# VH-VL binders against Protein DJ-1 homolog C (DJ1C), part 27

Target 1, 167 residues: Protein DJ-1 homolog C (DJ1C), of Arabidopsis thaliana (Mouse-ear cress) (q8vy09r84to250)
Amino acid sequence: KKVLVPIGYGTEEIEAVVLVDVLRRAGADVTVASVEQKLEVEGSSGTRLLADVLISKCADQVYDLVALPGGMPGAVRLRDCEILEKIMKRQAEDKRLYGAISMAPAITLLPWGLLTRKRTTGHPAFFGKLPTFWAVKTNIQISGELTTSRGPGTSFQFALSLAEQLF
Short names: E, the ipSAE of ESMFold2; O, the ipSAE of ESMFold2 at other seeds; V2, 0.75 times the mean of E and O plus 0.25 times the DockQ between their complexes.

## First folded at step 15 (VH-VL; framework fv_inotuzumab)

Design r5 (from p4 with heavy chain Q65K; at its last look DockQ between E and O 0.97; V2 from the best seeds 0.78)
Fold by ESMFold2 at other seeds, look of step 15:
Structure r5 (fold): chain C 167 residues (1-167), chain A 119 residues (1-119), chain B 112 residues (1-112)
Amino acid sequence: as target 1 above (167 residues)
Amino acid sequence: EVQLVQSGAEVKKPGASVKVSCKASGYTFTSYYIHWVRQAPGQGLEWIGGINPSSGYTFYRRKFKGRVTMTADTSTSTVYMELSSLRSEDTAVYYCAREPYYDSGWDYWGQGTLVTVSS
Amino acid sequence: DVQVTQSPSSLSASVGDRVTITCRSSQSLLYNSGKTYLSWYLHKPGKAPQLLIYEVSNRFSGVPDRFSGSGSGTDFTLTISSLQPEDFATYYCQQYYETPYTFGQGTKVEIK
C-alpha cells in the first residue's frame, strides 16, 4: 500500500508527522515529498522536516492514498503545486483514497474542485470558506473517497481512520 | 574530481538477472540522487529510475515495475541497479548519472556498462 | 507523461557553421518556483553523455560559450554559434520537470 504525504514551507508539523508515523506503523509505504525546491522544509512552528524526495519524482506513481496536512502557508504551498494538483485530481478521478486535514480542505482542495458534493469538515478558522450546505462539524468526515478532519488535535484520529480505510 | 565508475560489460541469457554497479567518488555521496539511463543499439536515451542514497528511497519508471531494484551502499559509495527477467530488448548500454536534491541537470555520468542479452 | 521532441533528427554541417536544434515539450516545463526544467546533453559514440545546458539557458561548468540555450514554456532551442570538430555528436534535450523523465529522440550532427 503506497501513500503520499506532501509537505511544504509552513506545513503543520503535528498533522504531517502523525500522518506519516501512524501510516508507517500500520504497514504502509509512505513517501514524504517536498513541493519546494529542496528536501528540507521548515514547518509552520519552525520544525525542520526532511522529505524523502521532491514532488517531481512522484508524478508518475500510483498511490493508494494521498493525504494532505494543513498549516499556513503550508496549505497554500500545496495548492500552488501543479504536479500535486495533477496527482490529486487523478486520485479522485480513479476513485482512490485521498484526505485533507485542518486548512487543506478549504485552502487546497476547494480551489481544485475536489469538494464538489462532498460532505467536509476542516479547521474552525477556515470553516466558513467551505460550501455551507456540505460543511460538517465532525472530528472526522468520510465522504466517498475523501476523508477530512479539523486540526492538530484530531490528527491521530484522522490518521487512524485513513489506516482503517487503507487496510 | 567527481567520478562515477561502473562495472564491466555483461552477457546474459533471456530470463536471467544483471546487477550493475556505479561507484561514486569526489563528492558527498548522500547529497545527490543517482539515476539510471539506458541506450539500446540505434536508439535514444531512456530513463529507468533513480535512488536517493541518503534515505534509500527509490523511484522507478513504471515500465520496469517488478523487474528493477536499486540499492545504495554508503560505506562504499556505490549504487547498484538489478534488472531481472531479462529480454533481448534489454540489450543496451546502461549509465548512472547524479542529480542534486533540487531538480537540476545531471552533471556527471558513469562511463556506461554494456549488457547483452542473447540466447 | 511529458514528452519532448527534437527537430531535426539529423543534420550535416561544416566546421564554422551555425547550428540550431529545437525541442518541443508536450506541456509547460515552468514550475511555480519560476524555474524551467529543460536541459541539453552532448553524446559521442563510446562516451558518457555530457551536460551542456540546464534550466534552459545555463551553461554547465567548462562548456564553451559557443553553446547557448533559449526558449520558454514548451519551445526550446540549442544553438552552436560556430561548429568545431569536437562538436560532431548526437544532442539530446531532456525534461526534468516530472517523472518519468524523458529525452528527445536525439539530433545527430555530422560532418558534411
Scores: ipSAE 0.693, ipTM 0.897, lowest interface PAE 1.6, mean pLDDT 93
Fold by ESMFold2, look of step 15:
Structure r5 (fold): chain C 167 residues (1-167), chain A 119 residues (1-119), chain B 112 residues (1-112)
Amino acid sequence: as target 1 above (167 residues)
Amino acid sequence: EVQLVQSGAEVKKPGASVKVSCKASGYTFTSYYIHWVRQAPGQGLEWIGGINPSSGYTFYRRKFKGRVTMTADTSTSTVYMELSSLRSEDTAVYYCAREPYYDSGWDYWGQGTLVTVSS
Amino acid sequence: DVQVTQSPSSLSASVGDRVTITCRSSQSLLYNSGKTYLSWYLHKPGKAPQLLIYEVSNRFSGVPDRFSGSGSGTDFTLTISSLQPEDFATYYCQQYYETPYTFGQGTKVEIK
């Protein structure tokens, strides 16, 4: 099972690392990809993260899961990556698993049009940006192929939910 | 002086495998991707895939569907590309090339390795 | 996949001539960093490809001033202002915006 976890400047470290660690422990082949112009990126709290590759190397691959950490400006950096947007749109179109935690649902997925008619949760500070009818206040929300979660405090449950769905 | 030195020419039968080496010198091996590119007779250049030698992470062009394996040996600063289930259309000159860990031009290339697949 | 298409496929020229080769991409090669990921290579039979130009217009170290690159978005040009004997070769553009990385079909520059 192949998994993509993209990261960028200001990615939330807890959400990214827990996601990668849990999925690797479950037996997934996890690729950490930087959307920046270098493999090392500084997370939202100053932790230096080292990616396996730049996102450009991931464009033609097929992933069983693509999971987005949050963080600010991390979620904006992911949103502004056209390569990642293309990967995620293809993921959704092919009905393959994708996930987003914290700020990524509202900041990253919403502008890409990937929350349409999907029950969605997200970071409390950005909850009001989610479509009113579809927004929910659960720790984990599964809506078809999309899984969303609220923040660093739910990152373990988010990663475990994705692992269970993947295997 | 940056150099990429590849192994010598190979002649193979259909169905066999070939393993081409690319030995790097004159730079920090674990600071650059290594890509593989081939050119069949009368054809242009075709990218096969690449590897991050620092992590061992590989990224392959989909058309090679599990026929290609790339590995890196950091102790010898050498990358290997193995292509299995060879076909006559795999006859080509195979090149390695390096790229910095930021998207950039591929500045140094190996001399090329001719692989001939014939029955 | 991002396609890049060169023209012409071949041309005949004399030493001293000005040569122009074009390359078109099926999509923009501009990344949100502000960089555009197109390069040009020179390739002679029996030799390794040689990087000439990266990021559209940046001449690689040691490449003579007669080589220049230009363009933006999807349309790119390599110019050789005054051909030298060593410039008779096949030229390739390459996009390195995203995988699969793709090369143009090549432009063979031949002597007249």
Scores: ipSAE 0.737, ipTM 0.904, lowest interface PAE 1.3, mean pLDDT 93
ESMFold2 (binder alone), look of step 15: mean pLDDT 92; pTM 0.943

Design r6 (from p4 with light chain N32Q; at its last look DockQ between E and O 0.96; V2 from the best seeds 0.79)
Fold by ESMFold2, look of step 15:
Parts: sequence; structure tokens; C-alpha cells
Structure r6 (fold): chain C 167 residues (1-167), chain A 119 residues (1-119), chain B 112 residues (1-112)
Amino acid sequence: as target 1 above (167 residues)
Amino acid sequence: EVQLVQSGAEVKKPGASVKVSCKASGYTFTSYYIHWVRQAPGQGLEWIGGINPSSGYTFYRRKFQGRVTMTADTSTSTVYMELSSLRSEDTAVYYCAREPYYDSGWDYWGQGTLVTVSS
Amino acid sequence: DVQVTQSPSSLSASVGDRVTITCRSSQSLLYQSGKTYLSWYLHKPGKAPQLLIYEVSNRFSGVPDRFSGSGSGTDFTLTISSLQPEDFATYYCQQYYETPYTFGQGTKVEIK
């Protein structure tokens, strides 16, 4: 099973690392890809994260799951990456799994139009930006191929849910 | 003096495998991707895939997925590309090329390795 | 897949001529960083390809100033201001915006 976890400047470290570690322990082939111009990026709390590859190298691949960590400005850096947007839109169009935690649902997925008619949760501070009818206050929300979660404190639940769906 | 030196020409039969080496010198081996590109007779350049030698992470063009394998040996600063289930259309000159870990032009290339696939 | 298409596929020219080769991409090659990921290579039979131009217009180290690149977004040009005997070769543009990385079909520059 192939998984993409993109990261950028200001990515939330707990959300990214837990996601990667849990999925790799579950047996997934996880690619950590930087949307920046270098492999090493600083997370939102100052932790240096080292990606496997730049996102440009990932455009050709088909992933069983693409999972977005949050963080600010991390979620914005992901949102602004056109290569990642194309990957995610193909993921959704092909009905393959995708996920977003914390700020990524509202900041990253919403502008891409990927929350349409999807029950969604997200970071409490950005919950009000989610579509009112579809927004829910659960730690984990699965809506078809989309899984969302709230923040660093739900990162393990998020990653475990994705692992169960993959396997 | 940056150099990429490739292994010598190979003649193979259909169905066999070939392993081409690319030995790097004159730079920090683990600071650059290595790409593989081929040119069949009378054809243009075709990208096959690449590897991040520091992590061993590989990224292959989909048409080669399943029959190409790239590896790196940091102790000898050498990248290998193995292509299996060879066909006559795999006859080509195979090049390695380096790229910095920030999307950029591929500044140094190996001399090329001719792989001929014939019965 | 991002495709790049060169024009012309071949041309004949004399030493001293100005040569222009165009490359068109099927999509914009401009990344959010503000960089545009288009390069040009020179390739002679029996030799490795040589990087001439990266990021549209930047000459690689040691490349003579008779080589210049220009363009934006989807349309790009390589110009050789005064063709020299060593410039008879095949030229390729390449997009490195995203995988699969693709080369133009090549432009063979031949002596008249």
C-alpha cells in the first residue's frame, strides 16, 4: 500500500510524524514529500523534518492514501502547491483514500472543493470555516473516502483509522 | 571535478536483466538525486526514474514500474539501475544524471552505457 | 503528463547564423516559488547530453554567452546568436516541473 504524506514550512510535527510512523508500522510504503525547495523543512514548533523527496517527484505516482498534516503556515503551504492539488483531486476523482487533520480540512481541502457533501471535522479554531451542514465535532470523521480529525491530540486515532481502512 | 562514470556496454537476450552502474566522484554523493535517462536508436531522450541516494527512496516512471530497480551504495558512491524482462525496444544508450535536492537542471551526466537486446 | 513540443524538428544553418528553437509546454511550468522549470540540453552523437540553460534563461557554468533562453509559462525559446562549428548537435528542452519528466522530441541543427 502506497501512502503520500506531504510536508512544508510550518507543518505540525506531531501530526506528520505520528501519521508516518503509524502507517509505516502497519506495513505501508510511506513517502514523505516536501512542497518546499529543499528536503529539510522546519515544522510549526521549530522541529526540523527531513522529507524523502520533493513533491515534484511524486506527481507520476498513484497512492492508496494521501494524508495531510495540519499546522500553520503548513496547511497554507500545502494548499498553494498546485502539484499536490492535482494529486489530491485525482485521489478524490478515483475514489481512493485521502485524509486531513487539524487545519488541513478547512485551510487546504476546502479551497480545493474536496469537502463538498462530505461530513468533516477539523481544528477547533478553524471549525467555523467548514460547511455548516456537513461539519461535525467528532475526533475522527469518515465520509466515504475522506477521513478527517481535529489536531495533535487525535493524531494517533487518525493514523490508526487510516491504517484500518488501508488494510 | 564532478564526474559520473558508467559501466561498460552490455549485450543481452530478451527476457534477461541488465544492471548498469554509475559511480560518482568530485561531490557529496548524498546531496543529489541520480536520474536515469535512455535514448533508443533514432529516438529522443526518455526519463526512466531516479533515486535519492541518502535515503534510498526511488521514483520510477510508471511504464517501468515493476521491472526497474534502482539502488545506491554510499560506501562506493555508486548508483545502480537494473532493468529486467528485457525486450528489443529496451536497446538504448542509458545515461545517469545528477540533480540537486532542489528542483534544478541536471548539470552532470555519465558517458552513457549501450545496452543491446538481441536474440 | 506534462508534454513539451519543440519546433522545428530539424534545421540547416551556416556558421555565423542566428538559430532559434521553440519549446511549448502543455501546461504552465511556473511553480509557487516563482521559478519556472524548463531547461535546455545539447546532445552530440556518442557523447553525454550537456546542460545549457536551466530555469528558462540561466546559462549553466561554462556555457558561451551566444546561448540564451527566454520565455514564460508555456512558451520558451533557445537562441544561438552566432552558430559555431561545435554547435551542430541535437537540442532538447526538458520540463522538470513534475514527474514524469519529459523532453521535447529534439531539434537537430545541421550544417548546410
Scores: ipSAE 0.695, ipTM 0.893, lowest interface PAE 1.5, mean pLDDT 93
Fold by ESMFold2 at other seeds, look of step 15:
Structure r6 (fold): chain C 167 residues (1-167), chain A 119 residues (1-119), chain B 112 residues (1-112)
Amino acid sequence: as target 1 above (167 residues)
Amino acid sequence: EVQLVQSGAEVKKPGASVKVSCKASGYTFTSYYIHWVRQAPGQGLEWIGGINPSSGYTFYRRKFQGRVTMTADTSTSTVYMELSSLRSEDTAVYYCAREPYYDSGWDYWGQGTLVTVSS
Amino acid sequence: DVQVTQSPSSLSASVGDRVTITCRSSQSLLYQSGKTYLSWYLHKPGKAPQLLIYEVSNRFSGVPDRFSGSGSGTDFTLTISSLQPEDFATYYCQQYYETPYTFGQGTKVEIK
């Protein structure tokens, strides 16, 4: 099973590392890809993260799961990456699993149009940006192929839910 | 002085495998991707895939997925490309080339390895 | 997949001539960083390709200043201001914006 976890400047380190660690322990082949111009990026709290590859090398791959960490400006850096947008739209169109935690549902997925008619949760500070009828306040929300969660404190629940769905 | 030195020419029959080596020197091997590119007779350049020698991460062009394997040996600063289930249309000169861990031009190339597939 | 298309496919020229080769991509090669990922290579029979220009207009170390690149977005040009005997070769543009990485079909520059 192939998994993509993209990261950028200001990615939330807890959310990213928990995703990668849990999914690798579950047996997934996890690719950490930087959307920046180098493999080493600084997370939102100053931790230096090292990606396996730049996102450009991931453009033509097919993933069983693409999971987005949050963080500011991390979620914005992911939103602005056109290569990642294409990967995610293809993921959704092909009905393959994708997920977003914390700020990523509102900041990253919403502008891409990937929350249409999907029950969604996210970071409390950005909850009001989610579509009113579809926004929910659960720790984990599964809506078809999309899984969302709220923040660093729900990172393990989020990652374990994705692992269960993947396997 | 940066050098990429490839193994010698190969003659193979359809259905066989070939393994081409690319030995790097004169730079930090684990700071650059290695790409493989081929040119069939009378044709242009075709990218096959690449590897990050630091992590072992590989990325292959889809048409080669399942037939190509790239590996890196950091102790000898050598990348290998193995192509299996050879067909006559795999006859080509195969090149390795390096790219820094940021998207950039591929500045140094190996001398090329001719692989001929015929019965 | 990102397609890159060169023109002309071939041309005949004399030493001293100004040569221009164009390359068009099927999508913008401008990344969010502000960098544009197009390179030009020179390829002679029996030799490895040689990097000439990267990031549209940056001349690689040791490349003579008669080679220049220009363009933006989807349209790019390689110019050789005064063709020399060693410049008779096939020239390729290459996009390295995203995989699969693709080369143009090539432009063969022949002696007239």
Scores: ipSAE 0.758, ipTM 0.908, lowest interface PAE 1.1, mean pLDDT 94
ESMFold2 (binder alone), look of step 15: mean pLDDT 92; pTM 0.944

## First folded at step 16 (VH-VL; framework fv_inotuzumab)

Design s1 (from n1 with heavy chain D103E; at its last look DockQ between E and O 0.90; V2 from the best seeds 0.00; counts 0 for: pae E 2.04 > 2)
Fold by ESMFold2, look of step 16:
Structure s1 (fold): chain C 167 residues (1-167), chain A 119 residues (1-119), chain B 112 residues (1-112)
Amino acid sequence: as target 1 above (167 residues)
Amino acid sequence: EVQLVQSGAEVKKPGASVKVSCKASGYTFTSYYIHWVRQAPGQGLEWIGGINPSSGYTFYRRKFQGRVTMTADTSTSTVYMELSSLRSEDTAVYYCAREPYYESGWDYWGQGTLVTVSS
Amino acid sequence: DVQVTQSPSSLSASVGDRVTITCRSSQSLLYSSGKTYLSWYLHKPGKAPQLLIYEVSNRFSGVPDRFSGSGSGTDFTLTISSLQPEDFATYYCQQYYETPYTFGQGTKVEIK
């Protein structure tokens, strides 16, 4: 099973590392891709994270899961990555699994139009940005191919839910 | 002085495999991608794939997926490209080239390795 | 896949001539960062390809200033202002915006 976890400047380290570690322990082939012009990026709390490749090298691959960590400005850096947007839209169109935690649902997925008619949860501070009739306050929310979660405190549950869906 | 030095020419029969080496010197080996590109007789340049030597992560053109394997040996600063199930259309000069991770062009290339596939 | 197409496929020129080669991309190579991911290479038989220009217009170190690049998101030009004897070669444009990376078919510049 192939998984993409993109990271950028200001990515939330707990959310990213828990995703990668849990999914790898579950047996997934996880690619950590930087959306910046460098492999080493500084997370939201100052931790230096080293990606496997830049996102440009991922453009023509097919993933069983694409999972977005949050963080500020991390979610904005992901939102502004044209190649990642293309990958994610293809993921949704092909009905393959994708996920977003914390700020990523409201900041990253919403502008891409990927929350349309999907029950979603997200970071409490950004809950009001989610579509009113579809926003829920659960720790984990699965809506078809999309899984969302709230923040660092739910990162483990988020990653385990994705692993269960993959396998 | 940056150099990429490739292994010598090879002659192979259809169905065999070939392994071409690319030894890097004069720079920090683990700070650059290595790409492989080939040129068949009378044809243009065709990208095959690449590797991040620091992580061992590989990314292959889909056409070659399942037939190509790239590896890196950081102790010798050498990248290898192995192409299996060779066909006559795989006859080409194979080049390695480096790319900085900040993506400012492929600045240094190896001298090329001629691989000939014939019965 | 992003395709790049060169024109012409070949040309004949004399030393001192101005030479212009065009490259067209099937999609914009301009990224949201403001960078445009197109490069030009020179290639002689039996030799390694040589980087001339990256990011449309940046000359690689040691490349003579008679070589220049220009263009917009889909249309690009390599110009050699005064052709020298060592410039007779095949020239390739390459997009490196995203994988799979692709080269133009090449433009052979020959002595008239």
Scores: ipSAE 0.602, ipTM 0.864, lowest interface PAE 2.0, mean pLDDT 93
Fold by ESMFold2 at other seeds, look of step 16:
Structure s1 (fold): chain C 167 residues (1-167), chain A 119 residues (1-119), chain B 112 residues (1-112)
Amino acid sequence: as target 1 above (167 residues)
Amino acid sequence: EVQLVQSGAEVKKPGASVKVSCKASGYTFTSYYIHWVRQAPGQGLEWIGGINPSSGYTFYRRKFQGRVTMTADTSTSTVYMELSSLRSEDTAVYYCAREPYYESGWDYWGQGTLVTVSS
Amino acid sequence: DVQVTQSPSSLSASVGDRVTITCRSSQSLLYSSGKTYLSWYLHKPGKAPQLLIYEVSNRFSGVPDRFSGSGSGTDFTLTISSLQPEDFATYYCQQYYETPYTFGQGTKVEIK
């Protein structure tokens, strides 16, 4: 099972590292890809994160899961990555699993049109940006191929839910 | 001075495997991707895949997935490309090339390795 | 997949001629950083490909001033201002925006 976890400047470190660690322990082949022009990026709390590869090298790969950490400006950096947007749209079109935690549902997925008619949750500070009818206040929300969660405090639940769906 | 030196020509039977080496010198081996590109007789250049020697991460063109394996040995600054289940269409000159992580073009290439798959 | 297409496939020219080769991408090669990921290579039989131009217009170190690149988005041009005897070769454009990385079909520049 192949998993993509993209990271960028200001990615939330707990959300990213928990995703990678839990999914790797579950037996997934996890790729950490930087959306920046270098492999090392600084997370939202000052932690230096080292990616396996730049996102450009991931463009033609097929992933069983693409999972987005949040963070500010991390979610914006992911949103603004054209290659990642294409990967995620293809993920959704092919009905393969994708997920987003914390700020990523509202900041990253929403502008890409990937929350249309999907029950979603997200970071409390950004909850009001989610489509009113479809927004829910659960710790984990599964809506078809999409799984969303709220923040660092739900990171393990999020990652475990994805692992269970993946395997 | 940057150099990429490849192993010598190979002649193989259909169904066999070939392993081509690319030894790097004159630069920090773990700061550049290594790509493999081939050119069949009378054809253009075809990208096969690449490797990040620092992480060991490989990325293969989909048509080669399952037949190609790339590895890096950081102690000898050498990348290997192994292509299995060889067919006559795999007859080509195989090149390695380096790409900086900041993605500014593939500036140095190996001399090429002719692989001939005989019937 | 991003495809790049060159024109012409071949041409005949004399020493001293101005040569232009065009390359068209199936999608924009402009990244959000402002960089455009198109390069040009020269390839002679029996030799390794040689980088001429990267990021559309940046001449690689040691490449003569007669080589220049231009273009934006999806349309690119390599120009050789005054063809020299050593310039008879096949030229390739390459997108390195995203995998799979692709080369144009090549433009063979031959002596008239």
Scores: ipSAE 0.601, ipTM 0.869, lowest interface PAE 1.9, mean pLDDT 93
ESMFold2 (binder alone), look of step 16: mean pLDDT 93; pTM 0.944

Design s2 (from n1 with heavy chain Q65K; at its last look DockQ between E and O 0.93; V2 from the best seeds 0.72)
Fold by ESMFold2 at other seeds, look of step 16:
Structure s2 (fold): chain C 167 residues (1-167), chain A 119 residues (1-119), chain B 112 residues (1-112)
Amino acid sequence: as target 1 above (167 residues)
Amino acid sequence: EVQLVQSGAEVKKPGASVKVSCKASGYTFTSYYIHWVRQAPGQGLEWIGGINPSSGYTFYRRKFKGRVTMTADTSTSTVYMELSSLRSEDTAVYYCAREPYYDSGWDYWGQGTLVTVSS
Amino acid sequence: DVQVTQSPSSLSASVGDRVTITCRSSQSLLYSSGKTYLSWYLHKPGKAPQLLIYEVSNRFSGVPDRFSGSGSGTDFTLTISSLQPEDFATYYCQQYYETPYTFGQGTKVEIK
């Protein structure tokens, strides 16, 4: 099972590292890709993260899961990456698993149109930006191929849910 | 002085495999991607794929998926490209080239390895 | 996939001539960083390809001033201001914006 976890400047470190660690322990082949122009990026709390590759190298790959960590400005950096947007739209169109935690549902997925008719949750501070009719206040929300979660405190639950869906 | 030195020419029959080596020197091996590019007779340059030697991450052009394998040996600073199920259309000169871990031009190339696939 | 197309496919020229080669991309090569990922290579039979220009207009170390690159978005040009004997070769543009990485079909510059 192949998994993509993109990261950028200001990515939330707990959300990213827990995703990667849990999924690798479950047996997934996890690729950490930087949307910046270097492999080392600083997370939202100052932790230096090292990616496996730049996102440019991932454009032609097919993933069983693409999972987005949150963080500010991390979620914005992901939103603004055209290559990642194409990857995610292809993921959704092909009905393959994708997920987003914390700020990523509202900041990253919403502008891409990937929350349409999907029950979603997200970071409490950004909950009001989610489509009112479809927004829910659960720790984990699965809606078809989309899984969403709320923040650093739900990172393990989020990662475990994704691992269960993959295997 | 940066140098990429490739293994010698190969002659193979259809259905066989070939493994080409690319030995790096004069720079930090684990700080650069290695790409593989080929040129068939009378044709242009065709990208095959590449590898990040520090992580082992590989990225292959779709048309070669399932037939190509790239590996890196950091102890010898050498990258290998293996192409299986060879066909006559795979006759080409194969080059390795390096790229920094930021999207950039490919500044140093190996001398090339001729692989001939003939009945 | 991102494709790049060169024009012309071949040309004949004499030493001292000004040579211009065009490359067109099927999509913009401008990334969010503000950089544009188009490079030019020189390739002689029996030799390794040589990087001439990266990021549209930056000459690689040791490349003579007679080589220059220009362009933006989807349209790019390589210019050789005064062709020298060592410049008779095939020239390739390459996009390195995203995989699969692709080269133009090549422009062969021949002696007239």
Scores: ipSAE 0.643, ipTM 0.875, lowest interface PAE 1.9, mean pLDDT 93
Fold by ESMFold2, look of step 16:
Structure s2 (fold): chain C 167 residues (1-167), chain A 119 residues (1-119), chain B 112 residues (1-112)
Amino acid sequence: as target 1 above (167 residues)
Amino acid sequence: EVQLVQSGAEVKKPGASVKVSCKASGYTFTSYYIHWVRQAPGQGLEWIGGINPSSGYTFYRRKFKGRVTMTADTSTSTVYMELSSLRSEDTAVYYCAREPYYDSGWDYWGQGTLVTVSS
Amino acid sequence: DVQVTQSPSSLSASVGDRVTITCRSSQSLLYSSGKTYLSWYLHKPGKAPQLLIYEVSNRFSGVPDRFSGSGSGTDFTLTISSLQPEDFATYYCQQYYETPYTFGQGTKVEIK
């Protein structure tokens, strides 16, 4: 099972590292890809993370899961990555799993149009940005192929939910 | 001073495998991707895939996935590309080339390795 | 896949001539950062390809200033301002915006 976890400047470290570690321990082949022009990126709290490749190398690959960490400006860096947007739109069109935690649902997925008719949760500070009819206040929300979660404190539950769905 | 030196020409039968080496010198081996590109007779350049030598992470063109394997040996600064289930259309000159860990031009290339597949 | 198409496929020119080769991409190679991911290579039979130009217009170290690149988005040009005998070669454009990386079909420049 192949998984993509993109990271960028200001990515939330807990959310990213927990995703990667839990999914690898579950047996997934996890690719950490930088959306920046270098493999080493600084997270939102100053931790330096080292990616496996740049996102440009991932453009033609097929993933069983693409999971987005949050963080500011991390979620914005992901949102503005044209290659990642194309990957995620194909993921959704092909009904393959995707997920977003914390700020990523509202900041990254919403502008891409990937929350249409999907019940969604997210970071409390950004909950009001989600479409009112579809926004829910759960720690984990699964809506078809989309899984969302709230923040660093729900990162393990988010990753374990994705692992269960993947296997 | 930067050099990529490839292994010598190979003659193979259909169905066999070939393993081409690319030995790097004159730079920090683990700071650059290595790509593989081939050119069949009378044809243009075709990208096959690449590897991050520092981690061993590989990324292959989908056309070759399942037939190509790339590995890196940091102790000898050498990348290997193995292509299996060879067909006559795999006859080509195979090149390695390096790319910095930021999307950039591929500045140094190996001299090429001719692989001939015939019965 | 992103395709790049060169023209002409071949040309003949005399030493001293100005030579222009064009490359068109099936999609924009301009990234949101402002960088454009198009390079040019020179290739002679029996030798390794050589990087001439990267990021549309940046000459690689040691490349003579008679070589220049220009263009934007989807349309790009390599210019050799005064052709020299050593410039006999096949020239390739390449997009490196995203995988799979693709090369133009090549332009063979013959001096005679």
Scores: ipSAE 0.658, ipTM 0.887, lowest interface PAE 1.8, mean pLDDT 93
ESMFold2 (binder alone), look of step 16: mean pLDDT 92; pTM 0.941

